# Ledger of designs, part 21: VH-VL binders against f1miw6

Target 1, 251 residues: f1miw6
Amino acid sequence: MPHFAKPLLRNIITRNLFNSIKKKQCLQYLQTLRTLQYDGFTTVYFGETDIPESLVTGEDFSDGYYMPTPTWCVVHAGGSQGWVPWKYRMFLRDELCIKQEDNLFFEFCDVVKKAYGKCAIVVKERRRQDATRPKEGKETEAQAHVPSVVNLTSVTCCPEVAKSYGHKLLTLPSPYNYLNPLDSAWSSLKWFIINNRKEFCLQSVDGVYSYQYILFSDLISKGIERINLSKWRTITTKVRRWENYYLGKLS
Key: E = the ipSAE of ESMFold2; O = the ipSAE of OpenDDE; V2 = 0.75 times the mean of E and O plus 0.25 times the DockQ between their complexes.

## First folded at step 6 (VH-VL; framework fv_acasunlimab_arm2)

Design s20
Fold by ESMFold2-Fast, scan of step 6:
Structure s20 (fold): chain C 251 residues (1-251), chain A 119 residues (1-119), chain B 110 residues (1-110)
Amino acid sequence: as target 1 above (251 residues)
Amino acid sequence: EVQLVESGGGLVQPGRSLRLSCTASGFTFSDYWMSWVRQAPGKGLEWVGYIYSGGSTYYAASVKGRFTISRDDSKSIAYLQMNSLKTEDTAVYYCARDSYDTSGYFDLWGQGTLVTVSS
Amino acid sequence: DIVMTQSPSSLSASVGDRVTITCQASQDISYYLAWYQQKPGKAPKRLIYDASNLETGVPSRFSASGSGTDYTFTISSLQPEDIATYYCQQFDSLPYSGLTFGGGTKVEIK
């Protein structure tokens, strides 16, 4: 129905080429992932989700002009084994690039190696920014060799860091987000928030958060806990069904 | 259609500098990690250095401090700046492409450019 | 540095023969290994990645396997066009070790 404002021929050709490249990348991703799984790698999906404060308070200004709502970024990982035994992180979006820890991904890789051994770590393709350039200064330190960026709004995941722990880092091409079970987990978390929220606002005074922040953090933690091993096995099985479909279709 | 073309090779005296260029076409250059790999006449392949899509660089011990890799994504060109050249640097220099998603292997190579370091 | 020991350095075989090349890493490389074919006067071409995955368009007579420190590349039925030098390559971890190639195996027909 609504396709009368289509791109000009040049844009159509560019989109078709992009789609062909992404199809090839998805096929390579799926073949690599299956091989790693067969060879004993544990698949873990690492990522983030945005939780606007309006989702908690119930405010909706979509029909009118409104100021941007503060947004919290939750970072976690999971798979068929459930959530990884790693403390999830929560950052205010505006502060993510400033408060990002250079060693966060190192810690993550160490934790999952201890829990599962060698892992295939799946992350989403970044939009268009390459924000993993190393900062000047410490040439002889291990962390100086890992790409890190002060202006990044997403957690930096370095393939070399993953490999140093015996892991493989895989990037899922953006058009195929249906192949990421973590997105289903995030949807379940947001649904839990909507059904269990209270009318309140997060408050902060000189960096000290109010009691409302404690309630918000508790709500997030309860929602994450409700996405148990059984739920993870269900969503992972659904993803495996779609993976099999796409392997057949894209071959 | 999809190709890499090296240029800038030639005869150079020990201790001097030379810059190689690698021009990419037929693909989105900015999505790919790029390496330089060299091969001395009649010898095997030796990795020289690596540049990530974000600009971070890593080098083989034999060239670290002397060679610098850079890229210009707007022109789809990768560069290898070679300083303090030694006779041991004589080789065919290949530009090679690796994707962020394919874990450090080279799926596309240029035809190579010969660098001869001799007095 | 991770050292890749490739054997044999050269071999001669007849058309239709099974050819096997081995590559041994000085430490566990967790399947991070590729195999390349280099014909005389040409640039290398990747045949295998992640130890056992065949590149699209590469004939099925080429195969590879291995784990840990020991890897094998096989041509099940050697053809005249397979005359080349074959290289294994591992992807090393920080700091500074980088990528390492094996010494190469020259395959020729007699």
Scores: ipSAE 0.000, ipTM 0.397, lowest interface PAE 16.6, mean pLDDT 76

Design s21
Fold by ESMFold2-Fast, scan of step 6:
Structure s21 (fold): chain C 251 residues (1-251), chain A 119 residues (1-119), chain B 110 residues (1-110)
Amino acid sequence: as target 1 above (251 residues)
Amino acid sequence: EVQLVESGGGLVQPGRSLRLSCTASGFTFSDYWMSWVRQAPGKGLEWVGYIYSGGSTYYAASVKGRFTISRDDSKSIAYLQMNSLKTEDTAVYYCARDSYDTSGYFDLWGQGTLVTVSS
Amino acid sequence: DIVMTQSPSSLSASVGDRVTITCQASQDISYYLAWYQQKPGKAPKRLIYDASNLETGVPSRFSASGSGTDYTFTISSLQPEDIATYYCQQYESLPYSGLTFGGGTKVEIK
């Protein structure tokens, strides 16, 4: 038998326990999702991604001089049927609190019900309940990790609201990001931006910020449009393969 | 700017150990599967192993039991711990980022770091 | 492991020529194939994914096709900057087993 120090043995035990908990959460998620799919629910993945303006402009910060770049939050949903017929939203991170009174999730639930009927709405696990982010340094590192909740930072996803439209809201456990096809869509969007941003990059013009925003939003729209139905079917087929693997491995 | 930078390569004697580091910048490192891929001088590419965003690992048969991949998400660093090195482990070692969806193909590569295993 | 066999191992062509590289898998890989370009002294760059999808920003002279076990990569009009070694890579094996690359094809100008 190998000799172990007590601190090392405790670390091994703790790691194995956390792995077991996450495996159980993943199995429960997958079993619930498959049951809903069998019962005729359409699966839609609802999420957000951050697009820093530096990704769009191609500007990097020099050593010794750092300026925070504004970050845009893009919110959309999709699945094997393609992007949902709901207009995607885009918010400045600093402006997310202004949107907290908008019940965008009510609108989303209504739109997908009219398009697909009852849906299994999948959102990524969040570490905290608040729809708005706390200020940096307000919480200690230990306090930053709160119980998982079903909320995006841009849109408050309420299980009761989903249920009122006949939907089921599911939380995808955080370490199983590869079970979320929307992450593949976001990756494609970001690579589109990187490879097409020179079409956006114009010399700064005095007092014409609205024009820059129009160009920016156009670039994002083109990137989203490029992720067509065929791409979505490829992405969701790959996710289905990973789901089958984990169902077989964990059950 | 999104980039990966490998470090820690050098000359090492057979049977000894070496640790490589891959420092990521410009993206949310914790969201990505990371791979190590090597290339012996004048030869083709050979996949070494994976570490997924949740920390689980998978290794090529040629290195299994000798090499260990780990990550420190707080520092945005992936590591390749190489033990019991053999002369056939001589190669340029690349750190590569799996596409955001864990596709198994790579969208970002480091510049590589040379490991020479020789007396 | 899934074995990937590339041919030819090397070729020489003139600027403007059509260049074709073939990749054969030891089993059906269901379009899960990527193509990479590696220039001397540099890291590989992905040109193609999912057998036929051209990466954004990659010139349209690069194309690829195939299904099952047989895949083809084509440069329709070879340019001097295309001089490189090209590799296919399968990812059908995930999550069940490891990734494998083809042996590479060195493309040179005569």
Scores: ipSAE 0.000, ipTM 0.430, lowest interface PAE 13.3, mean pLDDT 78

Design s22
Fold by ESMFold2-Fast, scan of step 6:
Structure s22 (fold): chain C 251 residues (1-251), chain A 119 residues (1-119), chain B 110 residues (1-110)
Amino acid sequence: as target 1 above (251 residues)
Amino acid sequence: EVQLVESGGGLVQPGRSLRLSCTASGFTFSDYWMSWVRQAPGKGLEWVGYIYSGGSTYYAASVKGRFTISRDDSKSIAYLQMNSLKTEDTAVYYCARDSYDTSGYFDLWGQGTLVTVSS
Amino acid sequence: DIVMTQSPSSLSASVGDRVTITCQASQDISYYLAWYQQKPGKAPKRLIYDASNLETGVPSRFSASGSGTDYTFTISSLQPEDIATYYCQQYYSLPYSGLTFGGGTKVEIK
């Protein structure tokens, strides 16, 4: 069961790993999200996770060989109503720059509008190229106040597109990843993969690539299916508790 | 032990002001959000407003502009300043503590103090 | 504001009876609901939070469930000390818009 640990959240706040500007951004995000929820917007968390093929095979290259395994990017969205009724996507990281992703976010916005009406779509702040997360006291005032453009590696989330369907796009600041229930769902998926991979991995990685894709996709589909409505409700309720804690401590 | 005690209630004429106090003991007062909830005689519960641990306040529409909530963390006291009182404000006023890691539901209540607004 | 409609307004039951109280929200409140017990002359006491979670120290005969707009509170075997008025309360609309309580259900013993 995905576990949102209270001590981890408290440690982030007490250690003050990120500057006061990030705390203000988190408070602004939380206030905006709650206002939208009250106004009838359905909250959906849209994001991605990386699944290395080695997670499926269980192979370890500790024999002195360093050969990176292919990594798959899984894109999905969910919330208190469960996974959105949208076909999840899976892309090879190496091929993402070549993929024609222009219509994916349009399709997503249309699907969730038909399913839920107006939505507050929450995405994570994208990590910058060649950058590590800013450390407390190293961010300049100018850099910290510059608006971040949020792009998902496999799908570009355009605020204008979301708005055209009546949605609002919100960015969750990166230090506060524990406020994203989708991260808990991804952890549950990876745990399912580890515990069930033997049923889907028949032979070596050197097999036909298309066959590897089919086996890998089936395992991921089963893992996503196991994160049912009940699990999503538990995850989102825990997130709400910590949102209330942050609102009290940051306001 | 852990408790909240309200004081300052009484009979007051319409249009006048009254200040209620809520004294906390047995816990770290500064860590909690505090709310005021009232109950008119023979009627149900009605939320009045709350104050975050950081001092920000929010009010029910029926009292906004007339009532002010404040706190003094050094004394462990929350206040409800009631101005321009109306007969409709007659109620038992409860001080309530929001649960530690949440807001909007209450785990500790005071005994209540009666405010009667009558000519 | 989110309106909370609680029913029935009052009920009378015998010791040992199963008592059920319902609460309907004017919009989906996603399990952000608490239940309180108020005995005559006393302040309310929270029994349930997040729609179904029982507060520590509260007897197991109290339970609650629900989703969306419809929520239920149950006392599986009514005891004399359970004579009280019970209230539901939503906190979905925080922090800007007001918290709202149901009208209350007065539980009496025959």
Scores: ipSAE 0.007, ipTM 0.472, lowest interface PAE 11.1, mean pLDDT 78

Design s23 (at its last look DockQ between E and O 0.36; V2 from the best seeds 0.00; counts 0 for: pae E 7.9 > 2)
Fold by OpenDDE, look of step 7:
Structure s23 (fold): chain C 251 residues (1-251), chain A 119 residues (1-119), chain B 110 residues (1-110)
Amino acid sequence: as target 1 above (251 residues)
Amino acid sequence: EVQLVESGGGLVQPGRSLRLSCTASGFTFSDYWMSWVRQAPGKGLEWVGYIYSGGSTYYAASVKGRFTISRDDSKSIAYLQMNSLKTEDTAVYYCARDSYDTSGYFDLWGQGTLVTVSS
Amino acid sequence: DIVMTQSPSSLSASVGDRVTITCQASQDISYYLAWYQQKPGKAPKRLIYDASNLETGVPSRFSASGSGTDYTFTISSLQPEDIATYYCQQYDYLPYSGLTFGGGTKVEIK
């Protein structure tokens, strides 16, 4: 069955394609990526996903008391070779200062160097919320401003750090986030969580109180493991098809 | 019906030029990459070149500088202009569609048109 | 250019036999491989794409696998209608990358 990309994706793709600047950015990204691949760089996608506690517990807060549930952030990386042989990191996003581990990106760069050699590390562009006012400024030649720093919620990705390990850091333009295979991987993980969370629940009955516990670490671990090499191949192949489509259309 | 139909083949002398046409029907032609593939008599398949939906082209080394691929999306036609033809260019020439969902593979072929280069 | 080495160039087998064809790429082509069937006097038909995906409408006796540089095409039970030449083809849109076919394998029935 031709997996008809849900009409929603088509609509999003079509609407975003109308921004000439974003199209150009996409083309530049894709050209750079392909060049690096040709030059022997291994493409790895590095990113994070949010997992609300409600997703894990299955609690339907639809009955009006929106208690903000804690949100977990999972940071990991993958590519055509599967998950990067680096242990994923989990961070709790609560009112408490997300301690950005300053060394996490260094550790990651070292691991991928050892595993794959020189890498093209792809990260998503953070949606700058504040770009309200189109400053009418000068059509300066959209030199692919490699941002000096790409800030993830839990990790700071520095191009200079990547470079010091022989890597290249690339930013995927925000309208084209679907060109990141991690999005599909995270979706798969979330699906797994929803459908299997009950299997990871423990009940404790003491003399007075009954508690339900969930083995969250195990749940996430098993969910990540479920995305095996074959699945990664499928996901990355799909992304490649879209990349090729855009390269052809925008060239 | 979704189909490709090649035309323009025939007998031509070495050094001459010939233009092949590939007429597409039954699909949105402008959305697809198109390739030319040729097959010499009794030989294997050889990729000749392709044209992107955006019009960019790439060619095999064997035909580079001599052959040009173009397209008219308004007419749903792809062209192969062959200049400075050689005897070794004798082949059945196929046009093939490269679909987006199966990028890089030919899901639709024409029946081919024979080009014979002979003195 | 990526070179595709296909083996064997020809084979003869009996009806019902298992047929195996191999294709080796000169470099890692990351599963970007298709298999085509060409019957005499006809245009090629794609049977397999992305190394292992069977085209819609293709009989299940056809299969393929592989990774990296090494790929295999298999007919589990050869039928008379399978008399054809089979080709592997790599396709990757690296910057200005050419497409290449294997040399072909002629399959005949004894």
Scores: ipSAE 0.022, ipTM 0.564, lowest interface PAE 5.6, mean pLDDT 84
Fold by ESMFold2-Fast, scan of step 6:
Structure s23 (fold): chain C 251 residues (1-251), chain A 119 residues (1-119), chain B 110 residues (1-110)
Amino acid sequence: as target 1 above (251 residues)
Amino acid sequence: EVQLVESGGGLVQPGRSLRLSCTASGFTFSDYWMSWVRQAPGKGLEWVGYIYSGGSTYYAASVKGRFTISRDDSKSIAYLQMNSLKTEDTAVYYCARDSYDTSGYFDLWGQGTLVTVSS
Amino acid sequence: DIVMTQSPSSLSASVGDRVTITCQASQDISYYLAWYQQKPGKAPKRLIYDASNLETGVPSRFSASGSGTDYTFTISSLQPEDIATYYCQQYDYLPYSGLTFGGGTKVEIK
């Protein structure tokens, strides 16, 4: 007897409902963001990216076999005004779960308030929560959107803290990460690292030392500087056009 | 080291189908958006379509409904399935890698494979 | 689609000459423009991105500028190795507009 593909059909239906809910969440996000922009809020995208040391050293599978290289979490923020005038942070991934809250988000909110006034601070939905699927027959928009206390793994972003500085904290729904210009900036940073690591990953000269760990922060800083105001304006303009498309303003 | 190699081109009659492959090496294929770009003999470049790293596709109006782009990240291969071929589809077909920041400009190209649609 | 009009379609110049190519978009593309060099029998190579940014390793004699709908590409001192066809490409790809190339400019020496 041929197996009836009813479980696969149900999964297709559930996926379609999940996508519909996420589209509505995206539209609500965009409408809220545009209202805040109209009200004079400066949009700032706050986020993180993981940079394994192997990306800098050029380590392949054979090198990683013996001692997996550490991964660094880089935290920064930017928008149409460029990178925010806040010193980016770097954390070892293996230390994040034991790191005490150091009030980093308070400092961030204060810095952007002084630089831009009231801000709409956009963080993306946590990647793991994006994998949460609605249950059959009882799905709501609220069920599809799983709350996160920690919007970044490195930094606890508290809506109450943002509000105390006059800001609004917004969560960009997954899978619409292409509406986050910071993701494009991170890709540019990693591409800079790949193309420039040979100059900074000084392999054994005279057969003695590898200097990758010494030059790592310099390479990251140089890559961040490469993403200048012009690049940020280009990235944010592209995001704005995609936003306009989803808001139905394109003819 | 870092390269794209197209294959599958050849002579084909109008109305038939042909599948092109683009094999990538030397980079993490799954991180990149991939495009197909064609060039008719003695003519300019024409974008055919692309596929995102997540599998979604966009096509030029001239090929919509006839061509399908797909990818197999486990094999580092992109495909262009061409159906209902017309003489106007005669061109060198290039596989091109989108920039790492997914801007829509290309930083790596294959050598191209010639497709001749003729009777 | 956004239509890219490139001119001239061909030109001949002497070594050391200044060569200028123009590209006009049918609508504002907000600096989303790249320039490519294609030598005979070879795949294209990108020289410029975001209208004016020179790609790493590309000689400084190549430059580009422009905004809105009007863009320009310049070779300040033409060299023999610059003989090629040059293309502009817009990547202001909204869902209603795909990626489009200019018609190309063939640059030859004498």
Scores: ipSAE 0.000, ipTM 0.439, lowest interface PAE 12.8, mean pLDDT 78
Fold by ESMFold2, look of step 7:
Structure s23 (fold): chain C 251 residues (1-251), chain A 119 residues (1-119), chain B 110 residues (1-110)
Amino acid sequence: as target 1 above (251 residues)
Amino acid sequence: EVQLVESGGGLVQPGRSLRLSCTASGFTFSDYWMSWVRQAPGKGLEWVGYIYSGGSTYYAASVKGRFTISRDDSKSIAYLQMNSLKTEDTAVYYCARDSYDTSGYFDLWGQGTLVTVSS
Amino acid sequence: DIVMTQSPSSLSASVGDRVTITCQASQDISYYLAWYQQKPGKAPKRLIYDASNLETGVPSRFSASGSGTDYTFTISSLQPEDIATYYCQQYDYLPYSGLTFGGGTKVEIK
């Protein structure tokens, strides 16, 4: 009957192990990133964001009688040099089944190799990825832990593919999303959509999905162009200051 | 007044040791990274090392293994312990504060303290 | 180690002249470069950070630009109080790399 105290203690211990592991992962990530930067790797942030159609149309489906609105996933990359000179990709969430996206990361690695040479390619870890992993003992290694395959929801990012181009694939631990300049870029894009969607707003959709895709891509392309090199430099400078703060705090 | 004041310089024989102090005032010392930079007479600036707000240290190759940087946040003092001194260590030694939101460039410098290493 | 090659090592110019100082890094430092002014017997003073950002209170005749490995510092109209030695300094790879200064440029009035 007095077991209730023991379950609370076990929960507290498990939560403290997660916090310690995430802090170690962050320190390892930052140390690895700085080492690669010193060794001449260009940092490139590769990631995705969701844009529901309701954000573009402004329609409200909160009354519960409407079917769920489709969500589009936008995949792009950038850094202190601006957006990578690579055409962003746009996918319909959960409806894309074609094999062609399996080679997307391969194509991306080739483009950034040609543009910048060897790159440190940073992808954001899935939000609660570490909650499902068995606990490993404390280790003093200076490198970020890299799983065998790192997935965005729409793209498979294989470390061996990156390595074959001379790149290194790094994962940013999930609680530290303010260390990802793409989050600021995605916020700017979404703000642009909200402020300009009246020029694009549709009341009815043609019977062919391709017209809707064309209208989405024009608005998204204009929003991406709004985030110029000067904005990227501002974003990445702020991220670097956060990185230095955590390197100083954690090391 | 926001300032840094170095002390502890002087004349010392090769192979001996010397400890420099950098006393900070007018700001929250524990929030800032601290660096030591030296300048040989008539020569340019040379970074010596830095210490993070968390206490970790990094050093230039010319002094690594011989010099140690430490800090006492309760007293707002940074230290440079110089061991196995060589004649090429003769310089004015500055302490410098890194900016709170940046790292690696210095918005506040002390006036420096001269260390002369000679027989 | 990142080597900063600064040129010229010294220069002499008249009041009102445009003065240009260059720094070249041995590898790409991604605009993480500062410029300092040091007058005789004094500690250096930061004038410019992040390659092109002018410190508050620094006269507008000072400017800088550059990217990658090549950086330039300019005094558009030299004044008598600008007599000093100027240094560039890289800080790209913290905390796992050293900080490196250029060799300095001594600026004199003819």
Scores: ipSAE 0.041, ipTM 0.563, lowest interface PAE 7.9, mean pLDDT 78
ESMFold2 (binder alone), look of step 7: mean pLDDT 89; pTM 0.907

Design s24
Fold by ESMFold2-Fast, scan of step 6:
Structure s24 (fold): chain C 251 residues (1-251), chain A 119 residues (1-119), chain B 110 residues (1-110)
Amino acid sequence: as target 1 above (251 residues)
Amino acid sequence: EVQLVESGGGLVQPGRSLRLSCTASGFTFSDYWMSWVRQAPGKGLEWVGYIYSGGSTYYAASVKGRFTISRDDSKSIAYLQMNSLKTEDTAVYYCARDSYDTSGYFDLWGQGTLVTVSS
Amino acid sequence: DIVMTQSPSSLSASVGDRVTITCQASQDISYYLAWYQQKPGKAPKRLIYDASNLETGVPSRFSASGSGTDYTFTISSLQPEDIATYYCQQYDTLPYSGLTFGGGTKVEIK
C-alpha cells in the first residue's frame, strides 16, 4: 500500500545521517580492502547460509498444521580462486553455538594461510537480533538499539585469531549486499537444492536427524560442486563492478 | 560449577623456582585459551602469558625465558613454572580463562595465589 | 607494546552521582578493549567487552563507549556496591605482543 504520510523532519534527518554513516563505512571498507589487495592479501569471503529442512524435503505445511522446521547452517568460503580448499561444514542451527566454533575458525585460518598466504577475510555485518531485541509490544518504549560494527556470525570469527595467522578480518557494512559474492553462491546452491532435491530425498530407516544429515550432506556437496571456479570468477567480476561503481559514487 | 582454583603459592627465596597449578572444573577445559595474570601488592594487573588450546605459548617480556606455561587437558590443569625468581615477581597470581571466542579478554578468574619472593 | 593510560587514578563521589573513567591507548586498538571491576581482596570481574558491550547480568547503570585511541567507562548512578578499582584492558596486540591493562581507577564513596 502507498504511504501517504510525509516523514517528520527528525525522521528525515536521522535517516540521512544513518545513510551518510553507512556511505562512509562502505568507502572505508573498500579503501581498506583495496589497500590489502595491493599489499598482496588474497580476498576470501567467509559466511553461512540457513537451509530449512522444508527447502530440502519439499514439505508444505500451509494447510494449517503446526510443525517445527529444523534449520541447517552451511558454512563455507570462496573468492576469485573458487571455493577455498577447506571442507565446508553443516550444523543443525540450535547446535552451532556448542560445536567447537573456536576451533573451526582456527582450522579455517590455518588452511587458507597454507593455500593462499595472507588473506583479507570478509564477513557480513550482522546485528545482535535475538539477545538484544525487545519483546513484541515493548519496542515503542525500548531504548534505542545501537548496532554493533563487529561481525556477529554464528561461527565466531575472532579478529585476533585471524591476525595470529597473518590475516586481516574485514566487516562488510550493511546495506551494500551487492559487494558480497557469497550471497550469489548461496542463491545458486539453494536453486540447485530446489531443482534436485527429489533425486536425493529417500525414505530412511534411521532416526530423522541422522538420515537428514546424510541426505542433506550429499545434496549440498553436489550443489557446492556445481559452483565451480568459472562461476566464482563470474560472480566476483560482478562484485568488482559494484565496488568500482560505489568507489566512483562515494568519492 | 564452573570454576578455576590456583594452588602452589608461598614464600620462596630469590633465584629459586616455584610451580603454580590451576585446576579447572565445570567446563570443557581443552576448548579454552588460558592466561596467567599477576598483581603486586597494592599495584595494578599485569599479564604474564597465555597458552592456546593447542599448547602454543606466549609470554610477557618481563618473564620470557624464566617462566613456562603448560597444560594437561586430561586433568583440566594449567601450570606456571617460575624459574630464577626475583623480588619483583612478588604478586598474587591469577589463572584466567579467555572468552570462548578467543579474543584475549577474560570471562572467568580464579581466586589467586600469593607468591612472595624475599630473602 | 601498547601503553594504556587510565585516568583518574582515584576518585570519590556520592551515591547517585555520575562517574566517568577514561582510557587512552598509545595507538589505535579498533574497539578491542574490555573493562573489569575488582573489589578489595577479590579477583577481577569483566563488565564490558569490545569497548561497549555489556556483559550479561551486569547492571544497566554501567556503560562504555569509544573508538580509536580514546575510550570511556561510565557509572550513571553510583551505588555503595560499586566501590572497587576499575581496569581497562586492550587485546589488539594478540598474538604479536602482550595484553596490556590500564593503571586502574579506585572508586570510593564520600
Scores: ipSAE 0.006, ipTM 0.385, lowest interface PAE 18.0, mean pLDDT 77

